# Ledger of designs, part 16: VHH binders against F-box protein At4g00755

Target 1, 377 residues: F-box protein At4g00755, of Arabidopsis thaliana (Mouse-ear cress) (q8lg03)
Amino acid sequence: MDFVNNLDTDTSLSILSCLDDPSDIVRASAVSRSWRQFVVKYSLSKNLCLKLFHQLSNVDHIIETSNDRNGESSEAGSSSLMDTRLLEKEHRAFALLARGCMSSPIESCIADAIRASSTDNYPVESILNTLEKRDRIGRTPSYWSSTGQHKTTVPESLLYKLIGDLCLITEVSIHPFQAYFQRGHPIYSSHYVRFRLGHEKDNSPHYNNSQDKKGEPGKSSIESNYVWTYTSQEFSMAQENRLQSFQLPEPVLCIGGYLLVEFLGRVQTQEMDGQYYICVSHVKVEGRSLAKSFRVENVDDNGKFGLKVLSYNDPKKMEEMDAEAGQDMDAEAGQSQLRNLEQLLNLLHRHPLDVVDYVWPDESDDEYAESEDEAEP

## First folded at step 4 (VHH)

Design B14 (from b7, 17 letters changed; framework vhh_etentamig_d1)
Fold by ESMFold2-Fast, scan of step 4:
Structure B14 (fold): chain B 377 residues (1-377), chain A 121 residues (1-121)
Amino acid sequence: as target 1 above (377 residues)
Amino acid sequence: EVQLLESGGGLVQPGGSLRLSCAASGFTFSDYSMSWVRQAPGKGPEWVSGISGSGSSTYYADSVKGRFTISRDNSKNTLYLQMNSLRAEDTAVYYCAAGYDILTGYYRDYRGQGTLVTVSS
């Protein structure tokens, strides 16, 4: 069926502009060559993406490294032909991007912990402890702790790298740390939490070139090295020992792959020193990672970037294939084991003799273990 | 209400000995590991020694190992620190504390008001 050839341009454009599902636009372009040329000519896939996420207006250029239509990618002989191929490339990339944003599975999106605004007893109480869903390893507590502070108004923050350069974030979850080994089992938390998403500044050291080790207190301000393109509302933190989930009012597209968690308003003092602390046992981020299909290159200080396409296969189908092969499960297990080893090495670095002489005092696991399932994550 | 009350501090000459005591109340003493922590004037707190709730395991800072002995009497809810071969560097307020984690080296439970030990000629 080819009714685009039988209708004027305005009528055809009006009909196609009613499509709000990326899959419908892709299917429309597959019906006939005339439909495809029309969809491409009027940039319908790009217009849908811009309607969903205005930040995508900052795509400066598109780079293809995988193309399922080899015959399309190599023709360049006239400006008219080059213009047509550019529009076709744009259509393919934005159609895949829109589908990824709307249909990709929701998954855990933290790739790495970068640093904290402060850390007490480094490296034992580092941000690295927040990557795993636990508050202890065996009988030893596992959490991040800020340094002590006399004022309630001093904020703290935790900085994370997301799995991909392009990630649609839906939810952030925070597990406050309860000191089950202290009288009254105090929760060292904050009144509010706020989230920021963004990218590295063009003129700052890149993550891979950072002079700071993972989880080590940074030498320069977090604010000076990053551009925050999104800032959430302040969410109220319940003073409870549970994973607390904060759903963003609308899914937020992160370009550049960095998340900052800010803790505002200190709540709990420590009896020993009378100072306020903020402690966290786990941070989880859920969203739709587009890392399997896309990479972002050369994000400048104005937000302009290059969009690199890695594969045109359906991200959902690619994940299903990976899951069937067991590759994702193996990778998750390997990462958890590596983080457990890193935490153990941090403890050994702090007190080598303590590890050799380690014998849990008494049979009172209840003082230090919230549940037996938490002992060996 | 948890209470920890230290006693036994005083003035002693270098090479001398003192025995510190800590009387505990308000909790099941035998369920808690106990520690001694000291703080010299103008310095931060320094962990000295730790003992398991049963008394079967003891731990010492390198600065006091071989000179100090930690012990407890669970029938009397009392913690002890026997200090021998005292040095001027041992001058500090000594606190007893509940809840020592050997892997983290951190004291998060309770401490008493302290007892002053002065080593001077």
Scores: ipSAE 0.000, ipTM 0.099, lowest interface PAE 21.0, mean pLDDT 72

Design B15 (from b7, 21 letters changed; framework vhh_7uia_1)
Fold by ESMFold2-Fast, scan of step 4:
Structure B15 (fold): chain B 377 residues (1-377), chain A 121 residues (1-121)
Amino acid sequence: as target 1 above (377 residues)
Amino acid sequence: QLQLVETGGGLVKPGGSLRLSCVVSGFTFSDYSMAWVRQAPGKELEWVSSISGSGSSTYYEDSVKGRFTISTDNAKNTLYLQMSSLKPEDTAVYYCAAGYDILTGYYRDYWGQGTQVTVSS
């Protein structure tokens, strides 16, 4: 059964494109260099990525740095025609990207706080306070507060920069602020929370440049400077003093690295002025950051961008892939080219979110329990 | 810090045999899969064979299967490639590599200067 050698290109490609029975395709193949050539020539790694995340169709070009190869030539196909070199380059980049989305550790993904829609008593009650898992610094309360409003329908938002330009977001957690220093210990929260992911507009003034103060309101409009490519459902927020976790129905690949948290429906008035406030003590985002491997350059208004590969030499990722290949290989068909095909088959049949789906549902609530241990000493 | 030193190459007639050796230093041998990669004059790098870190699984390029045998000696931190029934097409510089990323085609770790194998016609 050497079907790659015995069948024409169209038939071989059809079989490779099916990928519905990994065992059958592994068994059917007499292994040859043809397997890797087909994977590269027909862009199977890129097509796999596009099946996982449709937004990757917006990759306009791929940039590789000298650091990607540790100063050594390790390229198969480097002496080939220009079109073959491009396919080889795409294969490398998209294969690394697919693996990053599937196997990168789930980590805290906020890099910085950019601005809030409004801020009361700036800079004391700024968005910067939400970056840390605390509601006080010594004896001073630590939280973000919106300005007061008489209408319950006025929304508020918090804008964050994520770790890296390419980040797969799985969960957002919000800790409402309870005013422990006010009579009745009111919780200033919203009825609903909604999340948006996106990027900066091309050629726009940047809010987070050195000329702007972080968290300062009114400097730049969020709507005029950012493009939102994803908007979540409205999640109900419990009126409780705890970190509340909102798992996205499906993990979302953020290209450009910006998260907007929107608060909808004001709940609590302040006795002194009768106005509604929304206050937050902590915001946490969990996901898989690809910052170690990738950077996104020149995102235009149509969503097209350049994908820059920073490194192919992550030891942990390389070792994990090698271990998986060794475990998943059919002993009767243990050839390198067939290993590449079988690994791609495994990636195609495994959604990158399998690990996320099995994450402890109240993992973020463990942080709330730990915050009770924050003592005066 | 990591060092790979390949030896055992030479000139051999078609049908002949050679044994290549790679002495490894600077890392724990069993923590990595090991590979032999070759580059013929004017051609791309070509993977030849791999062995798992445990030594229990071996893999071969189709064109060398049945002719080449990869093995390790963990006590000596040495990787071997036993080559038999050599063909002119096997003429290449042979490199030892620690780890091989099968999805990207890149070698995870540095390899040495290589050892030249020439099969005369």
Scores: ipSAE 0.000, ipTM 0.109, lowest interface PAE 22.3, mean pLDDT 70

Design B16 (from b7, 17 letters changed; framework vhh_etentamig_d1)
Fold by ESMFold2-Fast, scan of step 4:
Structure B16 (fold): chain B 377 residues (1-377), chain A 121 residues (1-121)
Amino acid sequence: as target 1 above (377 residues)
Amino acid sequence: EVQLLESGGGLVQPGGSLRLSCAASGFTFSDYSMNWVRQAPGKGPEWVSGISGSGSSTYYADSVKGRFTISRDNSKNTLYLQMNSLRAEDTAVYYCAAGYEILTGYYRDYRGQGTLVTVSS
């Protein structure tokens, strides 16, 4: 019944602290004004978030729209009233965060490809090719290739920007590349793959201000510009031409929105030069993006950050409205088409004759190209 | 270990001829198709010509068709490119490659030194 009014604080807190679902905390805050005041006073939404994801203890401050904050200046000199407003703001933000982390749909989370540790034959064999679920465009192969190496121990990496600055990652999938245009159809892969999640350093060039174009080889190491807050186990990679999915043991909250895929232990030499290569046709990441509700500002090297609330409207309801209007599907199709066109133009610009040259006159290669065309929906 | 050693490049006047050779070792030469690929200064690699393992089938890029002839001698593990009616646009480093055409960006690192052909007076 109305136990918050009739029981002591410790007993009421014990009962309400047992709520593990953000929806239950929101429902509790809607029961009565006294229940809402209790939820706000004892920071139950924030405590739930910290219980679920310890990285959220690194929220330094919360930023809302300027219209929501203008009233606070007129209350200068009233510390008690300002404390109440700060607790209300904290409750709103963390309740939305908890809902996002627990209830948002699992979706594809890569926004963009940033850079590879090395790239052979740029821009033709760039990381940009890994964004689409294919190993060729018409007759032209589509994959990322590292440069050649004599040693099996030289690692390679691919760097991606996630859709949200705040994203809960559940799974990463890798499709190794099989060179259907080479004798024996070798698979250029690695023995192991490892994943890192993190953020850009304060003193490094920002994603949009990088000296390097997207996918272009840079001179600086990736380690110089990024801080990795999570590192996965080394997953064994099967030497098979298929999309291989690696589920993280527990969902990982990425603050800052960067993913590094590391390839360890080279397995396949190229016959022409006897050197080891690592090639990938597709990378996919699944998780819960909070991009529609939140942005992260000023992540420092200790992991402290500002949490900016973009909207208190239900992001799931907004997604349904956008999907019904067809805007999100059209925007995603447009982005995919722009990437396809960019890759084709890069191929035509650098190697105009190569578009015809990859289909060597062997029945197996022509047959494989037909199979790909039939597989595309 | 696969080794490919190109030779026969040099300075030639427009309209002239050169014959390139590629000595192969470290693999069964007759089992592999062979290719010539060139890279002009400031440009990406361009596939020029290919020949089947037996030598019975030959293929040419449109830019060189009728002017260049690819051939091989499997008894000597040697690939050849006879280049006639050379033009300034043929100026490039020419590389020998085994198997199907593969795009590469670092010819000196993984395809050997190549042989330089300069068409100029």
Scores: ipSAE 0.000, ipTM 0.125, lowest interface PAE 19.8, mean pLDDT 73

Design B19 (from b7 with I102F L103W T104S R108S; framework vhh_8fcz_2)
Fold by ESMFold2-Fast, scan of step 4:
Structure B19 (fold): chain B 377 residues (1-377), chain A 121 residues (1-121)
Amino acid sequence: as target 1 above (377 residues)
Amino acid sequence: QVQLVESGGGLVQPGGSLRLSCAASGFTFSDYSMNWVRQPPGKGLEWVSGISGSGSSTTYADSVEGRFTIIRDNDKKMVYLQMTSLKTEDTAVYYCAAGYDFWSGYYSDYEGQGTQVTVSS
């Protein structure tokens, strides 16, 4: 009746290790005590996770906030019992992790903008402007601008904090900025874009503990504070005023929650100074955030980390409940409104006369379109 | 919020029958095995029965095999324990548990508040 008891261990392991669905592994563990013990003893959930993402071999330890009754033991002090408890803990955590990676809803994953490699006219043209899907606030342009460069080969980068410490990233989207207020409506973009995912270096200031202003340039080098564990191919950027989506060839698990967008090969000079600029109006990242179920603690320079389980709730079900209650919509609306207030405050820090460097007062989008038509023969 | 709510317990005479129900919410029910675990007065937890997420596989403790039947309805997010030929030894608080059983002292992802079954003349 129980085939695990009737087949040898190697044959049973071969059969059960073919399960690629975490739900199937959980179902197998419910068939009998023998099946459960086999699934736990041979770490089938952990092995599935390692097949999906090799970085998960870097889990140094697992921290649970589980209820004491669920972890009850009638026999304490046994080394064998402690080993069994560790295997049970691993099974629970990795089964949840595999489900999260395979079934969590795809969502927007940027939590915050950290800094740019350079910023022209800080704070008005800061990375913070890229968080919202817009190229203007009223009649005032909204974008990030690098400082000017004489050479086309000088790269620029934008650094973001992702939602949660564990994110499965599928796609990054970039909207180049078109200077609709300049003659010829130039698009200040790059020939290529490349993405890196990683974590903070050990002993660097932690994002949540940092006293630095977000978006501020001139602090310590990005390379001195972060470790990049993934680097994408160089994607070609079309020189067009549209949101351009770059799908990663395979979903990438980001441990630590940081994304670097690199812009390579400058394209467009500004007429007034002859220098190359790179400007971006919007950056969007899509993926599966595991923030509701997990945190990552103490990622060292070798990639080893502690995996903290916050909740055994199904990430997909939690998302559905939040959507039904309107909490997701309320949270996103509140976050967007807070960003709008921050951008408005940045604008208010400039003297009114300085605004004419960007756009003429009281000019509309329609007036800029009409001006271009007038420029034609 | 995860909830497991047991019901259907009561006082019954030896040889009688009861049907226990467990209503689940707050998680993807069909992805989890479901278990019934009981705690007799003055004794530890005893695993009674388990059912796979799909409902295709069931298991029973030797003490209840042939007398109890575990069933689930994934559309209604319900687990049932049909108990027949009840004995005084079946007197216990019965708990519904999602995931791993509590019988061996292993962690279970979720547990309910329990429903009391008393078998007495």
Scores: ipSAE 0.000, ipTM 0.113, lowest interface PAE 22.1, mean pLDDT 73

Design C1 (framework vhh_7mjh_2)
Fold by ESMFold2-Fast, scan of step 4:
Structure C1 (fold): chain B 377 residues (1-377), chain A 117 residues (1-117)
Amino acid sequence: as target 1 above (377 residues)
Amino acid sequence: EVQLVESGGGLVQPGGSLRLSCAASGFTVSSNYMSWVRQAPGKGLEWIGRIYSGGSTSYNPSLKSLVTISRDNSKNTLYLQMNSLRAEDTATYYCARESGYDYFDYWGQGTTVTVSS
């Protein structure tokens, strides 16, 4: 099949844009020079990424910082051939990005604890205690505690830095703290929990010559220094001493690498002072971190950013263990468009994936291969 | 009991590089948020950056490309690497432990960096 040369552009795009696996797009680019040129020219890898995660439309430019020979490029456009190089660079970066979002292992994604909205008995009962999966160290309790409040409506929050600047988040888990050392073993929790994902603002925190000034815990620090691009629904918290997992309805791509956990509706008063507290022993976040391959640079006020590629990895995609390769597919009377797509997918699944084709288009000047009468393995 | 001692300051030529150290005693730096702050002669304090308990760093954007903060947990020591120094980087440099919400409870005595020909 050579429909790229025989069909009009709209028909070819309709067929190839039905590919939903990054590996299939890369295999298509390996079929022939015409197919490769078509895949690159029409940005099929980038379009797949945008279909999967609309936030990727905010990629302003791509920076390749690896030591891979001709992969380096000046950020400043300087030649009339820049468009061709840009399309090739986009193909490599977005193909890797799509694969990362779909196939990277699910792992624990918190890199660091940043701050809490309040902390009782600082630093003993700080947010740092929530990074460990425990409610005690020997005989000493380990948890984060908010300050006491008389009103049930005062919210609290915990702010975390995620592993890397690009992270696909699937689940957040919260373990409320049960005060086993207090009468009645109260659980200090909230009625609801809500999650936000986002990035730091351009505004850098400055310190003036007055140490006590500057919106002192006056709420401005978290809200004024971060931009939240995603806000979840309010999830109900069970009033139980266990790790409670909250699955997001769909995976969320976080650009910038910050997570805010908000606790809403205070439940439990302390007998000693009659005030409401919220206490947490552990917070866990699961997702796919892209930190090994990508960084985000200079997120501006419009949400646009630079995508920096740290390395490419395509050791051995698609070998002789292709699960789809066999079984003589059913011959059927489907529409001609569906039939053509089915034939294309069967063809692509039978082609080995070349690392050079995945990472770099082969720009070798000479395609000539004289008689190979020389060395042999 | 808690003490922070900076070192490594001195005279540096413009365009040069310098690494400052901050030795901590009486507490563990890896269990705390630590910042570097500088003060030029006759001017206010300017925050340079911080390192979080897990090792992540955050910088003043105007200085981000010029500095790197790191630590050695085995030595309980904080570092500030500075590159491409200019005359305007002449200041006394302090390391400080954060008590929360950008407030500092312990400061070092400072180490002076002078950038001059």
Scores: ipSAE 0.167, ipTM 0.623, lowest interface PAE 5.5, mean pLDDT 77

Design C10 (framework vhh_7mjh_2)
Fold by ESMFold2-Fast, scan of step 4:
Structure C10 (fold): chain B 377 residues (1-377), chain A 120 residues (1-120)
Amino acid sequence: as target 1 above (377 residues)
Amino acid sequence: EVQLVESGGGLVQPGGSLRLSCAASGFTVSSNYMSWVRQAPGKGLEWIGRIYSGGSTSYNPSLKSLVTISRDNSKNTLYLQMNSLRAEDTATYYCARDTGYYDLSYFDYWGQGTTVTVSS
């Protein structure tokens, strides 16, 4: 007695294909057995996902965890029933995926810092310093610094692991580092920033005699070990001491969970050596992490991958539970303190006398330089 | 002094499970990337997986369904859980401080290894 039973297939499909909300597709599948069979048979949830993100056509197979974490597909059974079960499995997975992409809360998505194209004074001025929203730890500046360069065209990059293997990225924020301890308070930044999203190429390390030269395009370990499936526009970076947010023109689905931040066009030289540096105090990424519901397995050379479903529970509810559990400020403080201590001990080991005698210019020195500039004009 | 000490190896039946431990001293595991690597008799080194400083993990695709890497920051100890062991899993297992490169020669500190023998 509904229109699916009374109209031809083309007319019914035309009507139901107008549904662009995953909740509406799920509700349609709950109306009757005929509606559910129609939604499943014509893959409406999968088609919605492909409309949102064409790269989801690269899902080779779907793995559902039995009991919680063991995903298996049975080879036993009749072919017609297996076909129906496969379609129903696809419907469940893609319906959850569409909901996750459209409705999951926007959150901070960096899991870890992986590598920089170069690092000055490693490990003190490492990429790890960019994980926290600060430009100093006590009396010590906290930032990542590239090595110095004489040419403005040498790019630099920072590589991050995102929370989960499947993440919808909406925004990347960069805080350039201002050397508040140097005269003129220079900002060591770049003219442009560009973002890439992708996955690991091969997770099977081997003994290799190849050396990766820092800052050389096409020869870095980053480029040799990762495949970039998305590249953003070049965003202009303001030369200002603030967190600058770069909103992507549309949300981008990252399959594989890696983000590369590229810095293009060096701006600022250091007076002491006349070389160009790029320095960053903080990197933040916002998006919808699907880590609680999905994992990505075995991305091949053609971009095909396995989609593993971890849970059919509402991602919002799981996020709320994790947010409550994840407010462990003691653990974060403890890890930061240990990292700060290790950085200090490493600096003392490398240059014990220089550290004892080294004094960062204080605020009065900077103010004196500024006052002198005021007198000169 | 930096030191990595693996333990937990031994004789195990096919289909069995085993948990290896790696106790670190002289540095903090949670502030570094850590990897597990194995070497079967007469063969080369094979990477198993790594745990990043933030706690996320990455695995050799051929081994991902069989192994889990974890750590206990309070004990400064790394773990490798192995399930469904087969004869071809017979090897010496090493923990190593990982420098992030895919080339294993860039790993800077290695343990002495613990031997796992899978046999009936």
Scores: ipSAE 0.000, ipTM 0.229, lowest interface PAE 14.5, mean pLDDT 74

Design C11 (framework vhh_enristomig)
Fold by ESMFold2-Fast, scan of step 4:
Structure C11 (fold): chain B 377 residues (1-377), chain A 119 residues (1-119)
Amino acid sequence: as target 1 above (377 residues)
Amino acid sequence: EVQLLESGGGEVQPGGSLRLSCAASGFTVSSNYISWYRQAPGKQREWVSTIYSGGSTNYAESVKGRFTISRDNAKNTLYLQMSSLRAEDTAVYYCAKESLYGDYSFDYWGQGTLVTVKP
């Protein structure tokens, strides 16, 4: 990601210190700093983000690791200077957030499979099998299976960790499993599927600190360890051997990086035991991951969290570039700034849906290799 | 209407070179900063390089010393000269119009041009 905005103030001061004519300093300040101060003072970047995603009002504090490796614990100065620095920090962070949410490519967003509500024949039929776009490996079937039930109303769920702590989710796709090796080739699916997005509870066993293997049946309830901040409608699942895509009505910002897939209403019994099973061969999630730019720290039960900003670029090289750009004629810089301000004001007056219309093509192969489960009757 | 059109992609051997072009219309290249991004199949879109209105440039660490971004203001066209290409450079390359003072959602993207580095 581009972090040039983070260096603009310091770079401007460095450039201004090289000007020999007092009138040149005044003109540069009027052209560059007054426009920048307007944007910062009126929190235009933050207001845009809050208009798009109300969950961002839960940002408790911002941490910039590339600009201050020790955080903000040493921030000292006058009250007025500290207020200005806070506003500038908010501007940088929320401008980057707005870009990430609106312009990042749509891509596959599952990082890991965590666990299932139940698993038959663990570890052979575990949730880990759903991460790959296949229903078999050679002669061996590849799928997740719930345990059997006599009641159709017993739900099942699959829990996933998304790429990064901030991820804008647009679509979830589910491929039911067809048992091509059983008489009648039954499809073990559910009538409905529902999605939840959320984060770990405070003091829960953390994903990266767990001693349990990924996909292993959990020792504690999913409900006791996670907070779900979004719950989708119940989508009807077609009883067909194909990848079925469920688009969310609006893109949903997930803070904390967890997705729960719930399966409701069992439809298929197994001949040998007369019990209902739910089986899935693949789960795919599409969205915009902000993992490259952000981390989320200390999400509490009220949804408040710390936003940590990451840097990809060498700060000194960025300063050199900005200094070089600042050596351009003041008139040209002023014209560029006026155009950018006009673009910003036009964006703020537009409905958020207008800017969410950009969708980057997914280059993932959407078709399985030829297999028996795709063969015609 | 803002439009960006990439060209110049193709197949090249490791260690080879390619020059990508991005023809811009509906805005002036010299008055905006413009970036190159790339995406390999199954991976996130990655920033590659930026040229600023003043002509200064920046590069991702993985391409520094190998890639050069430039523009022709008279032709309103952006270029990416790629040298010493590696298998990991295989991707669809996009150019994007961005705001210098805020990375807002009016970023315009081209349709992309495929670069394949094949042994």
Scores: ipSAE 0.000, ipTM 0.084, lowest interface PAE 24.5, mean pLDDT 70

